# VHH binders against Iron-regulated protein A (irpA): the designs that were tried, part 7

Target 1, 312 residues: Iron-regulated protein A (irpA), of Synechococcus elongatus (p12608)
Amino acid sequence: LITNQTIQGFVDQVVVPSYVSVAAGATQLEQALQTYQQAPTAANLEAARQAWRVARDRWEQTECFAFGPADSEGFDGAMDTWPIDRQGLKTAAAQPVEQREDSRKGFHAIEELLFAATEPTLSDRQHLVILATDLTKQAQGLVTRWQQASDQPAYRSVLLSAGSTDSAYPTLNAAGTEIVQGLVDSLSEVASEKIGGPLETQEPDRFESFVSRNTLSDLRNNWTGAWNVYRGQRSDGVAAGSLQQRLQQQHPVIAQQLDQQFATARQALWAIPEPIETNLASPRGKVAVLTAQTAIAAVSDTLERQVLPLVQ

## First folded at step 1 (VHH)

Design c12 (framework vhh_8cml_1)
Fold by ESMFold2-Fast, scan of step 1:
Structure c12 (fold): chain B 312 residues (1-312), chain A 123 residues (1-123)
Amino acid sequence: as target 1 above (312 residues)
Amino acid sequence: EVQLVESGGGLVQPGGSLRLSCAASGLTFSSYAMGWFRQAPGQEREFVALITGSGGSTDYSDSAKGRFTISRDNAKNTVYLQMNSLKPEDTGVYFCAATYYPGSGWLNEYDYWGQGTQVTVSS
């Protein structure tokens, strides 16, 4: 199922461009927060809030490939730990961010200071710039780790060396397993934890981006990221060597089923009333959320039970 | 390290033509949708045209349809805007922009921006 072209397309058409996009979004957020600190107007606050949403949305598209450096070298922890330590965050402004626990920095620390109150305080504005500077550094570091050799080989090279002697991925299928497992784990977490947690407790504040009311956008971007990995590119169409193309060629019934299940999940996610945080308890909202949970779980299940065995 | 550099702007008579180019470096070019935007003095930046990473899909503003053509050469990391039948209303600074999100041309979807190239259509 998995070819050298499958792995190259995954890395060069999806992973690296996605991380580059995250780094650009983090840089724009940092600039918007610097502008807001210097001139704390309502317009500059709204621009900073919008820049956070853009950066967050791009980051959420990367969750389905959070293996490798994102996981093993702590980038995901530094950028996207949840829940945050709200008490510790408020007292941590004087502590160098490199020395902080992961629960006191990253996207959700910025979210708390930027969105929890009607307006950030003077102290919050300075603290936001410090947090955004670190977020930008982490995002740029993740891009560098994938593209450039240092004391370790570039992770792009590690994945592209699949099947060679002494590779971390001893076969092409080992790399394929990592890719498909990422999709399974990401979509399973969306259905069972991100949606399932708040749905089970009927507590909207269990939604990860409750403070900003960005949770529905997070979920939609989790779907988009998985769809991009499946198609092997971030643009329209189907990439040569992609999982979708290879399944269409070798297992067309599975491909048709999976294409339909992705489409059904998209329709269900986009039908949820906005914001999800205030619509969870409404009769219409509850049905829409349950429908989306079921549809996303179906995609994950098909990937795990029918696609994963083809690459193991 | 991502850089977008526009060229090809200038002064042209009404009814004339210009071809703008945007050279990209520091990114995997074929993975990014490319857009052209313009801004006249005292006005907000507005969408002109976009092309997806593969070149398989394009979209245009109503004012650009039938007169402008967007294209790309992924081997050269360059996007182009061929502008025909230019009107004084087309005067403005033209910006090249790159985005992960292949979409309708919303300003806030674009990650990287060039510094712009001036297009002036004299009456």
Scores: ipSAE 0.000, ipTM 0.172, lowest interface PAE 16.0, mean pLDDT 88

Design c13 (framework vhh_nb_b201)
Fold by ESMFold2-Fast, scan of step 1:
Structure c13 (fold): chain B 312 residues (1-312), chain A 121 residues (1-121)
Amino acid sequence: as target 1 above (312 residues)
Amino acid sequence: QVQLQESGGGLVQAGGSLRLSCAASGFTFSHYAMGWYRQAPGKEREFVATISSGGSTYYADSVKGRFTISRDNAKNTVYLQMNSLKPEDTAVYYCARYSHGWLPTYGMDVWGQGTQVTVSS
């Protein structure tokens, strides 16, 4: 099922362009926050909030491939730890942000200062610039780690060398297992924890991006990221050598089922009333959220039980 | 020195209750999410419950409605109230600190030494 083209497409058409997109979004957020700090107008606050949503949406599309450097080298922790330490963030000492605990930096630390109050304070505006500068550094570092050799080989090269001697991926199927497992884990987390946690307890503040009311966008971008990995590209269509194309060729019944389940999950996620945080308790919202949870779980289940064995 | 120390384990009859405590030292307790895990003989360590720095909680399906996790930041302690205990709950219970995040998919960076819970029928 997995070819060199499948791995190359995954890295060069999905992973690297996604991380480049995140770094661009983080840079734009940093610039918007610098502008807001210098001129704290309502318009500049809204521009900064919108820039955060754009950067966050792009980041959420990478959740399904948070293996390798994102995990092992701490980028995910530094950028996307939740929940944050709200008290420590408010009373932060003069400690360099890159040396702080992960719960006091990253997307959700910025979210707290940017969205929790009607307007950030003067101290908050200064702190937001510091946090955004670190977020940009982390995002650029992740791009660099995938594309450039340093003390370690570029991670792009590690994956593309799958099946060669001394590779971290001893076979093409080992790389395929990593890719499919990422999809399984990401979508399972969306269904059971990101949606399931708040749904089970009926506590909207358990939604990860509750403060900004961005959770539904997070979930939609989690689906988009998984869809991009499956189809092998970020644009419309089915990429040559992609998981989707290979399944359509070798296991057409599984492919048809999975294609339909992805489509059903998309329809369900986009039917949820916005924002999810305030609509969780409504009769219409409950049904829509449960429908989306069930549909996303079905995608994860098919990937785990029917696709994963084909690459192991 | 970062340290977690569990207490409150013991032998209890099926249907009984136990309250486990985990005393934390060497770090700012209120900044971290805390969790409880357990390991039965011959089994892998499994997730039981977690509590975020803000007090939000999440439970494994097997313990929902029976176990309650809570924290007291003034005492640097996390608790696990275990009600309606079953023989299947017999395990060594471990307190853990989350390095980041607070859901079962996130990694633990500090573990306690464990406290034995034995449920007889």
Scores: ipSAE 0.000, ipTM 0.122, lowest interface PAE 18.0, mean pLDDT 88

Design c14 (framework vhh_gocatamig_d2)
Fold by ESMFold2-Fast, scan of step 1:
Structure c14 (fold): chain B 312 residues (1-312), chain A 121 residues (1-121)
Amino acid sequence: as target 1 above (312 residues)
Amino acid sequence: EVQLVESGGGLVQPGGSLTLSCAASGFTFSSYALAWYRQAPGKKRELVAGITRGGSTVYMDSVKGRFTISRDNAKNSVYLQMNSLRAEDTAVYYCAKHPLYSGFYSYFDYWGQGTLVTVSS
């Protein structure tokens, strides 16, 4: 099922462009926070909040391929640890950010200082610039690790060497397993834990981006990222050599089922009124959230039970 | 089905040490972040330490420098080495599978009774 073209498309049409997009978003957030620090107007605060949402949305599209450098070299932990240490964040301002615990930096540390109060304090504005500078460094570092050799080979080259002697991926199917497992794990986590946890407890503050009320956008972007990986590109259509195309060619019944399940999950997620945090308490909101959970779980289950065996 | 089984708790004097172990089954262990939570009598559960797929760690401020979390993917196990134990460390300790590669937001993945740690003279 998995060819060299499948792996190349995954890296060059999805992973690398997604990380480049994240780095651009982080840079724009840093610039917006610098502007807000210099001129703390309501307009500049709203611009900074919007820039955080844009960067966050782009990051959430990468969750389904958080293997390799994002995981093994700590980029994911540095950028997106949750829950944060709220008490430690308040006292950490004097500590160099690169020496801090992951729970005191990254997207959610910025979220806390930027959204928890009506307006950040002067101290918060200074701290936000420091945090955003680190987030930008992490995002740029992740792009570099995928594209450029240094002390280690570029991770693009590691994946493209699948099937070669002494490769980290001893077969093309080993790389395919990594890709499909990422889809299974990320969608399962969305359904059973990101949605399932708050749904089970009926506590909206258990949604990851509760402070900013960005959770529904997070979930929609988790779906978008998985869809991009499945279709092998970030633009409309089906990429040559993609998992979707290969399934359509070799296992058309599974492909039709999976295509429909992705579409059903999308419709369910986009039917949830914003914000999800407020809608969880209503009967209509609870039904919409449960419908989305069920639809996303179905995608994960089909990938695990019917697609994963085809790449093992 | 997902199952996490904690062990290694016990009674220890202040300043002593314990190693907690968590044996996992029912999921691809190497693909998930794992964490230790604790719950003291009359208090809500709190995150003590977490470890990502790649080995990055996070610690609650009050245990930093005293506790070390580690994982062994070959044994499907996660460990918490607890040194310089204090009376306030007394709690039932729970192992949890985290929903996100990067995050430690695990709020209901608790299996079994946990393991009791009592720090008392």
Scores: ipSAE 0.000, ipTM 0.263, lowest interface PAE 12.4, mean pLDDT 87

Design c15 (framework vhh_nb_b201)
Fold by ESMFold2-Fast, scan of step 1:
Structure c15 (fold): chain B 312 residues (1-312), chain A 121 residues (1-121)
Amino acid sequence: as target 1 above (312 residues)
Amino acid sequence: QVQLQESGGGLVQAGGSLRLSCAASGFTFSNYAMGWYRQAPGKEREFVATITSGGYTYYADSVKGRFTISRDNAKNTVYLQMNSLKPEDTAVYYCAAGLRYTWSSTHYDYWGQGTQVTVSS
């Protein structure tokens, strides 16, 4: 099922461009927060909040391939630990960010200072710049780890060398397993934990981006990331050698089922009233959230039960 | 060792006001988020309002615009100013302290004994 072209497209058309996009978003957020620190107007606060949402949305599209450096070298932990240490956050502004625990930095630390009150204090504005500078460094570091060799080979090269002894992936199917497992894990977490947790307890504050009310956007971007991986590119259409194209060629019934399930999940996610945090308990909101959970779980189940066995 | 003591409850007519107080002891008050929850007979405990250690406030939709939560770190006290009271606000009101603000009662570390608020029609 998996070819060299499948791995190449995954890395060069989805993973690397996505991380480059995250780094650009983090840089824009850092610039917006520097502008807000220098001129703390309502307009500059709104611009900084919007820049955070853009960077967050781009990051959420990468969750289905959080293996390799993102996991093993701590980038995901440094950028996206949740829940955060709220008590320590505001009093730790003078502590070098490199010496902080993951719970005092990253997207959600910035979220807390930027969104939790009507407006940040002077200390919060100074602290936001420090946090955004670190987030930018982490995002740029992740791009570098995928594209450039250092003491370790570039991770792009590790994946593209699948099937050789130089790679952590001894066969093309080993790389395919990593890719498909990433989709399964990401979508399963969305259905069972990101949606399922708050839905089961009826506690809106269990939604990860509750403070900013960005959770629905997070979930929609989790779907978008998985869809991009399945299609083998971030632009519209189906890439040559993609998982979708290969399934259409070798297992057309499974491909048709997955295409329909992805479409159903998209429709369900985009039907949820915004914000999800406020609408969880409403009759219409609860039905929409349940519908989305079921649809996303169906995609994950098909990938695990039908596709995963095809890549060993 | 930790104690949260509510006061200020009582009987009030619809449209009236009450101010609840919660005096805290046995922990570093300024480090904790403080919250108010309420429970009517035969119903589950529901979130009312929370204030973080940094002063950020969150309200349940049912009380937004009518209730105001505030804190005085020098007195280790959290307050709930309740205006435009309605019969459906009748409940036992509980003070809670935790390391994070939340709509979830399970995330609060300490709870008071509660104070009864009764709003007549």
Scores: ipSAE 0.000, ipTM 0.105, lowest interface PAE 19.9, mean pLDDT 87

Design c16 (framework vhh_ozoralizumab_d1)
Fold by ESMFold2-Fast, scan of step 1:
Structure c16 (fold): chain B 312 residues (1-312), chain A 124 residues (1-124)
Amino acid sequence: as target 1 above (312 residues)
Amino acid sequence: EVQLVESGGGLVQPGGSLRLSCAASGFTFSSYAMYWVRQAPGKGLEWVSEISGSGGSTKYPDSVKGRFTISRDNAKNTLYLQMNSLRPEDTAVYYCARPTYYQGSFWSPYFDYRGQGTLVTVSS
């Protein structure tokens, strides 16, 4: 099922462009927060909040391929640990960010200071610039790890060498397993934890981006990222050598089922009233959220039970 | 070069506790997420716990959540696993691992480095 073209498309059409997009968003957020610090107007605050949402949305599209450097070198932990240590964040203001626990930095630390109060304090504005500078450094570091060799080979080269002598991925299917497992894990987490956690507790503050009310956008971007990986590109259409195209060619019944399940999950996610955090309060809202949970879980289940065995 | 040395395994009765240690050398320990993985008789490798480089983030599969606690001491280059309320099904060789390609899945065949392991037997 997996060819060299499948792996190359995954890396060059999805992963690298996505991380480049995240780094650009983080840089824009850093600039917006510097502008807000210098001129703390309502307009500059809203611009900074919007820049955070844009950077967050782009980051959420990468969750389904958070393996390799994102996991093993701590980029995911440094950028997107949740829940945060709210008390520790307040006491960490004077501590160099490189020395902080992951729960005191990253997207959700910025979220807390930027959105929790009607308006950030002077101390918060100074702290936000420090946090955004680190986020930008992490995002740029992740791009560099994928594209450039240093004391380790570029991760792009590691994946593209799958099946070669002495490769870390001994077969093309080994790389395929990593890709499909990423989809399974990401969508399973969305259904069981990101949606399932708040549904189980009936507590709106269990939605991950509750403070900013960005959780629905997070979930929609999780779906979008998985859809991009499946199609082998971020633009419209189906890429040559993509998982979707290969399944259509070799396992058309599975492909038809999976295509329909992705479409059903999209319809369900986009039918949830915004913000998702208010949906636990009404029967109609609860049904919409449950419908989305079931649809996303179905995609994950099909990938795990029917697609994963084809690449192992 | 990169070396991981596990210790602390042994025979324990159901409901008992053990603390495993892993001494790491040959790399910048604080820069890497670390894992505990196990292999039960006749089974593949199973992920047991994950900790970020700073120690600020931890993850567990449902099978051990609430019973096992992972921690690290970056000044000593040491990883720990506190195992409580042990069950016969926890019987396995436990390995300290530094992953190259592991992503927090319940199981992954891809690890950069793994130690020799320490045997934990839970039996009455």
Scores: ipSAE 0.000, ipTM 0.132, lowest interface PAE 20.6, mean pLDDT 87

Design c2 (framework vhh_enristomig)
Fold by ESMFold2-Fast, scan of step 1:
Structure c2 (fold): chain B 312 residues (1-312), chain A 120 residues (1-120)
Amino acid sequence: as target 1 above (312 residues)
Amino acid sequence: EVQLLESGGGEVQPGGSLRLSCAASGFTFSTYAISWYRQAPGKQREWVSTITSGGSTNYAESVKGRFTISRDNAKNTLYLQMSSLRAEDTAVYYCAKGSYYTSPWAFDYWGQGTLVTVKP
């Protein structure tokens, strides 16, 4: 099922462009926070908040391929640890960011200082610039790890060498397994934890981006990222050699089922009333959230039980 | 249906070794990444180690060089070989389906745990 074209498309049409997009978003957020620091107007605060949402949305599209450097080299931990240490964050400004625990930096540390109060304090504005500078460094580092050789080979080259002698991925199917496993794990986490946790406990505070009220956008971008990986590209359409195209050619019944399940999950996610945090308790909100959880779980289950065995 | 059963915990002196096992059933073990997490008394759960279906391994910095994760797909079993144990390794150790180490809210894919106590 997995060809060299499948792996190349995954890396060059989805992973690398997604990380480049994240780095650009982080840079724009850093610039917006520097502008807000110099001129703390309501307009500049709103611009900084919007820049955070854009960067966050782009990051959420990468969660389905959080293997390799994002996981093993600590980028995901440094950028997106949750929950944060809210009390520790207030006193962390004096500590160099590279020496901080992951719970005192990254997207959610920025979220806390930027959104928790009506207006950040002078101290918060200084701290936000420090945090955004580190976030930009992490995002650029992740791009570099995928594209450039240093004391380690570029991770792009590691995946593209699948099936070659001495490759970390001894067969094309080993690389395919990593890709499909990422989809399974990501969508399973969305259904069982990101949605399931707050739904089960009826505690809106358990939604990951509840401070900014960005959780529904997070979930929608998790779906978008998975859909991009399945289609083999970020633009509209189906890429040649993509998992979707290969399934349509070799296993059309599974492909039709999976295509329908992705579409059903999208419809369910976009039907959830905004914001999800305040609508969880309403009868309509509960039904919509449960419907989305079920639909996303179905995508994960089909990938795990029917697609994953095809790449083993 | 999905069942994860940890074993191998116990009391050990500092510097000692233990081998933890996780027996999995109710899913196709060989196709999943599986992780070890731990929870020390009064603390939140923390990720310890992951092994992917392809055999790639990752470790938390605090255990790197001391712990080794491995899997036996024929036996549907995950292992954690722990050496040079320290008092701060005292925790209930959990086996979890999946590779996401930053999720604190996993409920449906966690085992019941096995207690490791490092006492002088």
Scores: ipSAE 0.000, ipTM 0.210, lowest interface PAE 14.0, mean pLDDT 87

